VH-VL binders against Cytochrome c oxidase assembly factor 8 (COA8). Designs and how they scored, part 145

Target 1, 167 residues: Cytochrome c oxidase assembly factor 8 (COA8), of Homo sapiens (Human) (q96il0)
Amino acid sequence: APERGAERRDTAPSGVSRFCPPRKSCHDWIGPPDKYSNLRPVHFYIPENESPLEQKLRKLRQETQEWNQQFWANQNLTFSKEKEEFIHSRLKTKGLGLRTESGQKATLNAEEMADFYKEFLSKNFQKHMYYNRDWYKRNFAITFFMGKVALERIWNKLKQKQKKRSN

## First folded at step 15 (VH-VL)

Design jg60 (from jf9 with heavy chain S54H; framework fv_ebrasodebart)
Fold by ESMFold2-Fast, scan of step 15:
Structure jg60 (fold): chain C 167 residues (1-167), chain A 124 residues (1-124), chain B 108 residues (1-108)
Amino acid sequence: as target 1 above (167 residues)
Amino acid sequence: QIQLVQSGAEVKKPGASVKVSCKASGYTFTSYGISWVRQAPGQGLEWMGWISAHEGNTNYAQKLQGRVTMTTDTSTSTAYMELRSLRSDDTAVYYCARDQLYDFHKGYSPFDYWGQGTLVTVSS
Amino acid sequence: QAVLTQPPSVSVSPGQTASITCSGDKLGDKYAYWYQQKPGQSPVLVMYRDSKRPSGIPERFSASNSGNTATLTISGTQAMDEADYYCQAWDSDEDYVVFGGGTKLTVL
């Protein structure tokens, strides 16, 4: 439930949301977007007879998700903090105050914010480059193990078909 | 070498005004702002306001609005803080500190250099 | 609601780790700054933007900021670290700058 998910997300200590899949789920479950990372978390189903290879793939996918969630939660927090500091600085310079006369939070126009976005992207370029490199590395590993699991499942089906034929 | 040098201690009567100066050296004065922070004896730090050395724009703490005026003289690289209608609870050490001008994305830190402080005593 | 709460005092023995907290509503959504002030002296910036250390500040100083609490940590505390420490943040509702009440660090 969205309401339940939102409450759990708000109490997450590390900035990563918490959620629960429906009880007795037999499949992977996709949650609502995390408040901090803005990414939808996946709760992986663990089959009763999970093979060591299937476990390795699942663990790799879980670790990649955790890494991805932490990266974006941290990046979004950094963006938010720097954006607020930039806005405060510009409003302070103009002597406009942090609130308008109507009590609304004071904001900067799109042209003024363009300077902030340009600088933020520029100084975070190396960080984003390393993120992309690690993302590709992790996805190559996941794809490789997905292939191995697929071959294992094909072999098991062939083995079961042969057993049914021989019996 | 970056330095902020403030004017000397003052003793004032209640109802008087005081004007403290802060002379900057060792950097481009108009590339930064100046914040004023005071500290009553044995108490914590209290922010009073900020001024742009480039544009002269000011922003004052709500508690002091109407009693404080901040100015700069770019020809002498000096900032001023005038506090009017002095009360005994205005007795404090007054500091000037270098602050960002307006562009936080340049990576400057707020209050990276402080003046030595100016003791203002308000008593009859 | 721009109040930053610090413990009035923290005591440690030389070589111990000192931890000074600063609590405020949604403080982790803002950058926190830390200043050191010794008796009769001006404040000195010791940490900026949550966890960054200015040139000239010893590596034993570190800091973090998460949730509602920012923390200044001094590892291997030395007698020279004895001072009052103030946290500072930007305020979006009242004034642009808010200071914590200060923490007196005693080494001995």
Scores: ipSAE 0.000, ipTM 0.535, lowest interface PAE 14.0, mean pLDDT 81

Design jg61 (from jf9 with heavy chain S54N; framework fv_ebrasodebart)
Fold by ESMFold2-Fast, scan of step 15:
Structure jg61 (fold): chain C 167 residues (1-167), chain A 124 residues (1-124), chain B 108 residues (1-108)
Amino acid sequence: as target 1 above (167 residues)
Amino acid sequence: QIQLVQSGAEVKKPGASVKVSCKASGYTFTSYGISWVRQAPGQGLEWMGWISANEGNTNYAQKLQGRVTMTTDTSTSTAYMELRSLRSDDTAVYYCARDQLYDFHKGYSPFDYWGQGTLVTVSS
Amino acid sequence: QAVLTQPPSVSVSPGQTASITCSGDKLGDKYAYWYQQKPGQSPVLVMYRDSKRPSGIPERFSASNSGNTATLTISGTQAMDEADYYCQAWDSDEDYVVFGGGTKLTVL
């Protein structure tokens, strides 16, 4: 079996990096950027007295983070594969090898690369529109649940004040 | 109908040269490249090289560098592959295959159409 | 030089799902392609750019590519799917194209 230090990571976008927050933390923690998505993961603190509504909000935020991580990991991987395929195809068409005579990786000029970037963005326009739509929907839902949690906390505080005044 | 038609089987002695042809029809010849792939009896596929039909630019497999030459004749929509200094281990079925140029809309899709193959036997 | 490793043979019964693997260093960082070759015939492109299917290829064919392994999956395998299958990628230090060693699929 491969040793841990020699073990290669999965290049699939479904593989998400994990981080360990400091022990005995009472706050949310932000980790280093994920290798594939280039987004910083957030570890959410779970209170001992978490209400069902607070649990729903936390799970929604966690699910949104996982969705966002997967989207950008997939997008970045697709971009990388498309870019290498474009470079490979153009070099082959020109009768050039993958390496220069000095042994370095062959590259295209800035103008050709700019053309690739422009076309990649254009080709992925609809995909990015759907991402933005879903991003707004998820943020709306999170904001709505944050409001509900805030109202629950206010009502609980009022309940405690009433109980103390009745004594 | 897109079609690649190759020349007939050849029997050669060690040290000889062979030139296989691949005639394309049903598409704009100069808009695509042609790759050559061989297969020894009972063995797998081995890429030999590619040629751009419009510019004549070539890339050859390192193992075959110096022994192989690929050319095209645009007027007849025909690609050629010449292999020199033949050895017994060059005995194989030689295929030509249409190798697409990169299209921003579709991307790259190599080897979408193949010739029927040409058996080249090298024996003393 | 990059090497793509395939199992020499895979056997399935009619109607079962066949899975053919292709392993290579960081294969998931590049696009994989799949070809079907029946006895006495030329290869036919059955999957391109990891998971895309050409026109005319049955929906039974699907593929994935992740990490070090690309997989061709044939669901509801039929007798007509019996063939040699080759994976292909472009990344090599010496050449533009590298093929796997091939897998013979038998349907019995």
Scores: ipSAE 0.549, ipTM 0.812, lowest interface PAE 1.7, mean pLDDT 84

Design jg62 (from jf9 with heavy chain E55S; framework fv_ebrasodebart)
Fold by ESMFold2-Fast, scan of step 15:
Structure jg62 (fold): chain C 167 residues (1-167), chain A 124 residues (1-124), chain B 108 residues (1-108)
Amino acid sequence: as target 1 above (167 residues)
Amino acid sequence: QIQLVQSGAEVKKPGASVKVSCKASGYTFTSYGISWVRQAPGQGLEWMGWISASSGNTNYAQKLQGRVTMTTDTSTSTAYMELRSLRSDDTAVYYCARDQLYDFHKGYSPFDYWGQGTLVTVSS
Amino acid sequence: QAVLTQPPSVSVSPGQTASITCSGDKLGDKYAYWYQQKPGQSPVLVMYRDSKRPSGIPERFSASNSGNTATLTISGTQAMDEADYYCQAWDSDEDYVVFGGGTKLTVL
């Protein structure tokens, strides 16, 4: 998807002006608004003469993006399902129905929801720690290969300049 | 060994009431709730309601509101389900099932153990 | 009342994979549960929270839940697996529990 300088064409029918509702993704992440840009496909420019090293870096970045998206899609889905189960279970335990007398969905108070969030975080603490470890490990590898690619490109530029000078 | 043992089969006339018992053993009765589920002959499962063995709080299926009452006797670890104003379409096998109170430490697994069922036949 | 739709019957040969589906509006946004019931017997919980197995349930039982459809999969199906299977979810309407209509699995 276009990242800069272009409007998002996918959100409006061609030739018709529409009000654009807030974006809702059914495919993965429900993170902070600025993290939604990370869910968009990153189209990597592939040079005509992509080196094996450049290809390795690109594939590593693509694999890391896929891993990251799958992790957060699964985490957000698990959160939503456990939240609904928790709410239903607690309302049932209280002897309350799913609807209030006014026909609205019954809800838990802020304190009970805080307890859910605390327990969910605690239960997933090890999972998040492993995610952070792997995230930093992957970013270290990407940075390392970016450095190698940069050195390769500098070397190739120097070689090209030498050839031009000799001719 | 965890067991839920229900009372025996009943035959009732339309308009009568039936009270089915479910005696629990092998676990801490008050740490769980009991759900009641019925099954008409050859048909599927239908949830009727639940009761907390710790608080006595109940939730009944909307279609049974006013006709069903669930109670517990913690001294005997027994749950009861009374259904009133019986009709022929109340003919079913009535099951009690252990229904976990939400507990982050132990996980959650509703209806993890069921009673053997009680056939209630409503006929003239 | 929310409705969970299951095929009335599924037939497989011994050793084949059986797949039983359960469809409901936004079912994948909530946890699904599966029960096995043999004639004259009480239901038995075979899968909970979409894909978890209770102790004592063979590894050949697995399940998934996504979008509008939950699926119970039995690999290497055995004669002993012949039973009615019911899915269950938390009701999104007035009640707490809704069951699917049930699927009779026949192993021939």
Scores: ipSAE 0.480, ipTM 0.777, lowest interface PAE 2.2, mean pLDDT 81

Design jg63 (from jf9 with heavy chain E55T; framework fv_ebrasodebart)
Fold by ESMFold2-Fast, scan of step 15:
Order: structure tokens, then sequence, then C-alpha cells
Structure jg63 (fold): chain C 167 residues (1-167), chain A 124 residues (1-124), chain B 108 residues (1-108)
């Protein structure tokens, strides 16, 4: 059968690879690269005594990871679709078929592919600029809440010291 | 305005040839290609082939290879599709459609404008 | 060899949402296109590159393409939308272009 291999992507590009860290873990864990986004997912440890502020920070980090995963999964899919259309269109324009006489998929030379990569990056410049802006905004918010959590932990340690001095 | 105007209806006998024209206006003819699509009565769309108005390069559907020839006349901004050795099952409405040459800056998609269609009837 | 499968017909009442599907192996890895054809008329491009709408096409037309299925959605369907709808994509095997078999949308 001509080149109907196993279907590569049958799940939405926003999908994230399932990853399960070892039980009884007390630390965050980093998984293998997601097949759609090529980014490594982080599974966050949830402490038994998580404060409301710590929960808010964790959820913000989880939401940021999901946003980031979805952005790159969609970007990689867009790149793949544009690349496929570019190759087909250029082969058609040259009067060439989709396959060589040997039955292999027809391809473009490195120079033509370099042209595609250059133009794709140029076309997506503003999209990547907005991504960077939002990425920094999200990391600033995370850093801010990390500071608030740190202050809460300091305060709780001070309160604990006071209790240890009381009978 | 962008427009594709096709030649009038044709009635042909089996074994004859037909040549349909498609005159383009409202855009730079050589910046695009022309695809030909046919539709038998009560049936769906079938792609026949494509020609570049800039290079004259063609790609024909496998089923029609050897029976179809597509040409262009840049001086009149006209595309032509000739189908030879006509059979009764070639009876269809034949459409020309503007087809984008790949350009990163173009805002148009393949088959963004279509001719009005040319009915070709093959009868004995 | 690439085959795009559409339901032969879809019926909706005026004002309801119509969904027309187009299924093909790895269709979501390609750009899908949609055409509307009314009786005795030429096809008209209604959606391109999966989800983009040409100038002059009403906002109630939208589309998506993911996995193996592209979907054309018409919200608030009107009598004037009654037509045959065809999906189209790049052929991966023999010819450059493949069309779906078409779906007749009836508004009643």
Amino acid sequence: as target 1 above (167 residues)
Amino acid sequence: QIQLVQSGAEVKKPGASVKVSCKASGYTFTSYGISWVRQAPGQGLEWMGWISASTGNTNYAQKLQGRVTMTTDTSTSTAYMELRSLRSDDTAVYYCARDQLYDFHKGYSPFDYWGQGTLVTVSS
Amino acid sequence: QAVLTQPPSVSVSPGQTASITCSGDKLGDKYAYWYQQKPGQSPVLVMYRDSKRPSGIPERFSASNSGNTATLTISGTQAMDEADYYCQAWDSDEDYVVFGGGTKLTVL
C-alpha cells in the first residue's frame, strides 16, 4: 500500500504526554519531551499541608505549563502543515509528481528548504514576539508568588519558634 | 474584479476532441496557475490537472494522463484544456479555477476563483 | 489513493447549527479547504487553510481540522445555505488534489 503508514498524530496538538512520577515523591519531577510540543512536562508535588497561597502558586505554574505546551504543540503543527503544503506546491510548480521513478517520496533540495525555513521564521516573527512577552509576564507572576510563599514560610517558622518557647 | 470566463457548451461524438478556453482578468495572469476540475451530472468534483501560467509546466491526473493537454496564451491571459478520444463518460461540466503559485506573501488559497463552467456532452 | 469521506447528506432546521465532516488518514496534518456549490452554479471557496474565512463569506461559517477529521460548521443556518459542500486537501499518493464526495445540506 503506498505510504499509508501508522497515523502519526491522531490526537489534538494541545495534548500533553501522560507522565506519572514515583509514589511517595516529595519533589517536582520532569518527564520526557512531549510528542507534540517537544517540551518536557513537570509534575508538581502537592504537600499534605499545602497553604492556600502555595496552592495558588502551584496552579499558576501548572496553568503556565499547559499554556506553553499548547502554544508549541500548535506552532509545531502549523510548521508541519506549512512545510507539507510548500513541498507539494513547489513540486507541482516544477511539473514533478509526488513520487520519483523509484517510488520514493519526491523531495526539495536543501537550498529550497532553507528558503522555506527563513520565510516561515520571518512570517511568524510577531507571533514569537508576543509569545516571549507573555512568557516573561507569566514568569514574573510566578516569581512574585514564589516570594509571597517564601515570606509565608518565614512567618510560619517564626511562629513555630514562639510556640516552642511556650509551655 | 477577478474573473474567469469560459467558452460555451460543446456537443461532441465519441472519439472526437474538445478544447475548452478560460479567459482570466483582474489579476496578473502569470503569477498564478490554473487547475481544471470536472463534474459529471449528479456527481462530485474531479481534479483533472494544473498548469503554471508563468512556466507552462503541467501536472495531469493519473486517470487522464495521455488524453489531456493544458496550455496557456499569456498575450490573451487565456488557459486551454484539450481532452482527446472522448467517451460518453466524459460528459460533464468542466471548470477552470485559479490556483496559487506558492508565495509566502500571497493572501490567496488554491481554487479561490472559478469559471462559470462549460458543459461538454458526448453523445452518439 | 487518498480518500476523503463526507456524509452524503445533512439536514437541519432554519436557525440550527449544521456540522459537515470530512474524514481522511492524517487529514489534520494537512490544510483543508471547503467549497459550496448551489444547483447550476460554480463552486465557491467558503473556508481555506482549515479555519480561515474568505472576504464575503458570513461569520456564521467556521471550520476546524484535527486528527483525521475536518469539520465545517454553519451556525444559525439559513435557507440560502442549502447547497452541496465539498472538502479538499492535498493528495499524498498519486494526484496533487483530492476532493471529498460531497455533502448535500438540506434546510427544512
Scores: ipSAE 0.513, ipTM 0.789, lowest interface PAE 1.8, mean pLDDT 84

Design jg65 (from jf9 with heavy chain N57D; framework fv_ebrasodebart)
Fold by ESMFold2-Fast, scan of step 15:
Structure jg65 (fold): chain C 167 residues (1-167), chain A 124 residues (1-124), chain B 108 residues (1-108)
Amino acid sequence: as target 1 above (167 residues)
Amino acid sequence: QIQLVQSGAEVKKPGASVKVSCKASGYTFTSYGISWVRQAPGQGLEWMGWISASEGDTNYAQKLQGRVTMTTDTSTSTAYMELRSLRSDDTAVYYCARDQLYDFHKGYSPFDYWGQGTLVTVSS
Amino acid sequence: QAVLTQPPSVSVSPGQTASITCSGDKLGDKYAYWYQQKPGQSPVLVMYRDSKRPSGIPERFSASNSGNTATLTISGTQAMDEADYYCQAWDSDEDYVVFGGGTKLTVL
């Protein structure tokens, strides 16, 4: 990709946005919300002396972010498409056009839209339940590896102090 | 078996009116709407309008507004489409098609069953 | 008014994969539908809501819809698949349905 600072690229709705972190950053970078998923992407800093354990944690976090971005981008698109079909169908059922006499786009009131939201959530219940299960599993794994990395860093600091004492 | 059966071919002079019928069977007529779609010789499909079999509400293509009227007869499960002030460019095969209303589990799926078509020829 | 553009013709040999495209501004934000029409016959719904297949339609039919392009794919194309194919979407800015111009699939 061209590197011109932090920039956003849109792909197909099921894809993820891309951005480039500022050069010479020594910390993780958080970008703007993705157009499709509405989630902020995180670009992870890679230290020169990254351990295999630190690499596993980083890759797990990156993979989890990608999974999360793809899930919500797809879910938001599905919601948008079904919302428009519902509005179209309801207006046809009422014998109404998609435009008012003034030429403005016709809309349904909040009471009518509540029916759609209720049914959309009901229809997607199992899908959201599986998402939550996988989300917890992924975060449990991340927390576990974060603990292992913390212990490794403590151990390395102890070894460094011993070497410094030896001169 | 779900089927839509249309009336036979018609030849009309410019300025005349034509009324095409579409008899539905094999499903609950009032649970669906009927759309009308025409196809001029060598050309694609053009949507003309929709009618609710239960409510009788109609929604017509803007190009045909004022020239087309759609009706239903629930007692015979039949839909009708009348086109007035015919011109030679109204020569087409006219189709009725079952137009599914939105179902939360199935979604909106118009035109799942079509009639056999009615050729209307407009010539002097 | 939305316009859906299809190639006028596509030719494939028996057993090969046929790909028919349908292009429209932000078509991926709408559901796409596909119809098959054989000579002298009425159209038949072959794909609905982008990628779903009606009962009775062979598994060799599949479809996708993203960005500006919806695609109907027929794997292992057979002589019986020779027909005109039309894409369709609803038009959120107009009170009506829009069809593509149609694609004649020839199986030689």
Scores: ipSAE 0.072, ipTM 0.660, lowest interface PAE 5.3, mean pLDDT 82

Design jg66 (from jf9 with heavy chain N57K; framework fv_ebrasodebart)
Fold by ESMFold2-Fast, scan of step 15:
Structure jg66 (fold): chain C 167 residues (1-167), chain A 124 residues (1-124), chain B 108 residues (1-108)
Amino acid sequence: as target 1 above (167 residues)
Amino acid sequence: QIQLVQSGAEVKKPGASVKVSCKASGYTFTSYGISWVRQAPGQGLEWMGWISASEGKTNYAQKLQGRVTMTTDTSTSTAYMELRSLRSDDTAVYYCARDQLYDFHKGYSPFDYWGQGTLVTVSS
Amino acid sequence: QAVLTQPPSVSVSPGQTASITCSGDKLGDKYAYWYQQKPGQSPVLVMYRDSKRPSGIPERFSASNSGNTATLTISGTQAMDEADYYCQAWDSDEDYVVFGGGTKLTVL
């Protein structure tokens, strides 16, 4: 039964772009920038005989990408909502309408917007610090598992060499 | 304590004018605006307009432009809303509410405090 | 004029979860606000900026806003929650503020 997707989320929708790599690919693929996060998604290649360790690395990288995409999609949405509310508030305070005499959407000049940008960055300073902390932690974990996968591949290569030499 | 106290009920004939007052206390009056919202009997909320207490600048709802005037008296921390050329369909409870949609320093919300309401009845 | 559409009424039993929706074109691109109004009383702000609760509002009140729909959720609904609920957003055309038509929540 088709559903309309009326599901409610506890956080803003990420809006991550969907893409498919070309068929018969043996490599990871990079897609176009997501509409909301402005980040390019990576589609990970899954080998037929993926080891449990390789699977853990891939899932960690996929989870990290999803976390990163959602963080920036939410941040950009929050920026957009607060920017619009700031513009409306300033125009209202000045006694101006939402449209100019020519019928175009009313906007604020660069000097007026400077206050918004400064305060938005200040207000989100702690959130960005936590993002950076988590980003470093995730990259450390990924690097650690990449090292483990590299050691596993070396071990497997050595095992294959020994089988070849054994007679 | 933050409080908005409105003037008492009014009964008016069609074509008359009514002026409702809203006295603010417990905060710096000029740091906020005042919005006016009305509610006809058994109906929903309708925004009428707002005024900046600091600058006296106003924005009015399109439907009421030309019939409504909002003013403030900073010396008494009072906002006023005058509606002219009254019709029977102007019968409503009129509310004032404290309003500022964006505040970098306070993080304050729109319509966070409301007056008790003023019933204006327009009948012949 | 932007239009915010709410169901006229919602009924729940005590202890049940009530969901009140507010629909508008691209509403999720704006901040939504919610007000509670009991008979003979002025409205009270119960949710601001989509999902934030003012001091004094019980934790059983929560809200979301995504796509075209904002939703106010009351968990473990109590008789004291019986009221009219109004959503509100910034109007992108002409007026600065637009309210939904209101939803009467009945707790039976």
Scores: ipSAE 0.517, ipTM 0.781, lowest interface PAE 1.7, mean pLDDT 83

Design jg67 (from jf9 with heavy chain N57Y; framework fv_ebrasodebart)
Fold by ESMFold2-Fast, scan of step 15:
Structure jg67 (fold): chain C 167 residues (1-167), chain A 124 residues (1-124), chain B 108 residues (1-108)
Amino acid sequence: as target 1 above (167 residues)
Amino acid sequence: QIQLVQSGAEVKKPGASVKVSCKASGYTFTSYGISWVRQAPGQGLEWMGWISASEGYTNYAQKLQGRVTMTTDTSTSTAYMELRSLRSDDTAVYYCARDQLYDFHKGYSPFDYWGQGTLVTVSS
Amino acid sequence: QAVLTQPPSVSVSPGQTASITCSGDKLGDKYAYWYQQKPGQSPVLVMYRDSKRPSGIPERFSASNSGNTATLTISGTQAMDEADYYCQAWDSDEDYVVFGGGTKLTVL
């Protein structure tokens, strides 16, 4: 079992948990997996010279991350609730207690659980299809704006070259 | 049409036993379980236990373990609940309710149909 | 044993939205169910698995469940909705089913 005091104080900066990015960072930082979504969050760096187009791209990426985190947090919660309900229902049908004599939650064998996993995936098929559709739409938009940012940077380099020549 | 029909009201003395029946119709009795829920006058609902109609497996509320027995008679599609060592605080309306097995498409609906209730009065 | 706490009474005017809460430790990690009981009648299932409505129950009924609180919401409340409402969940620690204490909804 981990020691709680050691976990919190091992290498964290004063006043900041291990989950927070360094205060003076010039690049994006990737955090630990979220407890609910099991996805690693990205903390985006905001440069002082950020263009409106770069800001739009960053906000789109942040919004996509939040949408993705929320989807998987909700999906994992639904999975956990339905799994517990399935186990409860099966144990109840067999006349078995929900807890073992040691106080542990009673479990089903792998073959019994396979039925649950199969039915869960089948039941959620349309939901996952809509998620995939939206995921592709968001990735297309992000790619599109990444392209626009790249073109903006090329244009800015050309403008800088012209200014140097005029001076 | 799905119905659960319970036996009539009972008046019992402290220390006696009562046995309430619940006759099911309109569905395949052995495909579901029956839960028993009681309600003291002016009070809330209290779950007592569950029985599988097919296997006769039971699970009772911890508080009632040792003095409640649930049984079924598959030939008559009837569930029974017997409560022993009656006290004045056992005075309640006793309900049977159909307890549906988990259905991945419909979900879990533990009490989708209820009997009309049986008043059991325990008094000296 | 897990305890589900409901307010004893809620009053609303006809046409207003009624909100009935059910609180329990980590209730949002469990499924919540709701029953309506009118005087002299058996309970009737009105909501199951947090937010699902059985056939025959008006669309005015909706529900949610998150954190420690499940909520039954009745929009456009009518005199016919006057009843006692009970929340229910299963208790994995010692009992399989626990009910809230019930809420008397009065439509004034």
Scores: ipSAE 0.007, ipTM 0.560, lowest interface PAE 11.1, mean pLDDT 81

Design jg68 (from jf9 with heavy chain N57H; framework fv_ebrasodebart)
Fold by ESMFold2-Fast, scan of step 15:
Structure jg68 (fold): chain C 167 residues (1-167), chain A 124 residues (1-124), chain B 108 residues (1-108)
Amino acid sequence: as target 1 above (167 residues)
Amino acid sequence: QIQLVQSGAEVKKPGASVKVSCKASGYTFTSYGISWVRQAPGQGLEWMGWISASEGHTNYAQKLQGRVTMTTDTSTSTAYMELRSLRSDDTAVYYCARDQLYDFHKGYSPFDYWGQGTLVTVSS
Amino acid sequence: QAVLTQPPSVSVSPGQTASITCSGDKLGDKYAYWYQQKPGQSPVLVMYRDSKRPSGIPERFSASNSGNTATLTISGTQAMDEADYYCQAWDSDEDYVVFGGGTKLTVL
């Protein structure tokens, strides 16, 4: 994966970065971590003779990756926006400036920040539970189709060996 | 039901001071803050500062530091903004606006209700 | 110093979609707010926290905020939507509030 790939990265409307793999790759390529989700995207290689089952598995993995990337990018962004808004609003409410007399960034005490973290987790609890449920369902489906593809490949290999022995 | 009613237009000479009032009704005054925003003729909006109605804590725009004072009178649900050492470029419509305090349930929603505006003209 | 840049004017025909942009460094990392001001009147909050609509604001109004650009979108634009529109965000370093320069929407 290139360390610098500005030319190969675009920002989607959701704030999730896009990436492009090196051309003529015969393998899956792993990109750099996305700015917002902090997850590394995978670009899947498409073989010339991809079976319908292999295509379904690949599309399921691609769709699951996109869903996962969007979820965490949105979650992290929401957390960051709410945290900054909370800090600014609390400082403003107290009549405090954004900088201390020493020029350092003004901060809230640990107790107030603990309250923010607790409330953020609490109000996002159901959303997190639904995410975990769907994440498990998606990974089960991927594992199931991986098994089907493996069986298809074994069968085709056995069939090819039988045909060669018949010649 | 929710209203912010401001005092009438003022004409002042350079060097004078002006004090604009903003009377709130239809909500619990001390549960919100009041921001002041001005607009010079034909120009955009400029934030001047904010005051907590409950505790009287203030934050002023850097550009106006030392010239502006914001106060409240909870007995009359009224906010005040005083601007001193007036200059011709202080000529503007001055607005008060209700500024929601952040809470975990509702979040932050600034400037949901505005006063009608007070024209302050600084001329000789 | 945070600066929010808006186009000075946007023109649309009645029934068309109007798009008003607001650009600032890492604006998408902050919540954006939108106000409508008609001549001789006070501003009115039309969108808050990027994409939320206050009670009483028509469903024709929507908004987004991503990257460096926040966008206010008015679908099926009507003559009554003709106004100046201002975006707003918080400023981390100087002031608690920063406004865009404003966009005059003309419906002809």
Scores: ipSAE 0.539, ipTM 0.812, lowest interface PAE 1.8, mean pLDDT 84

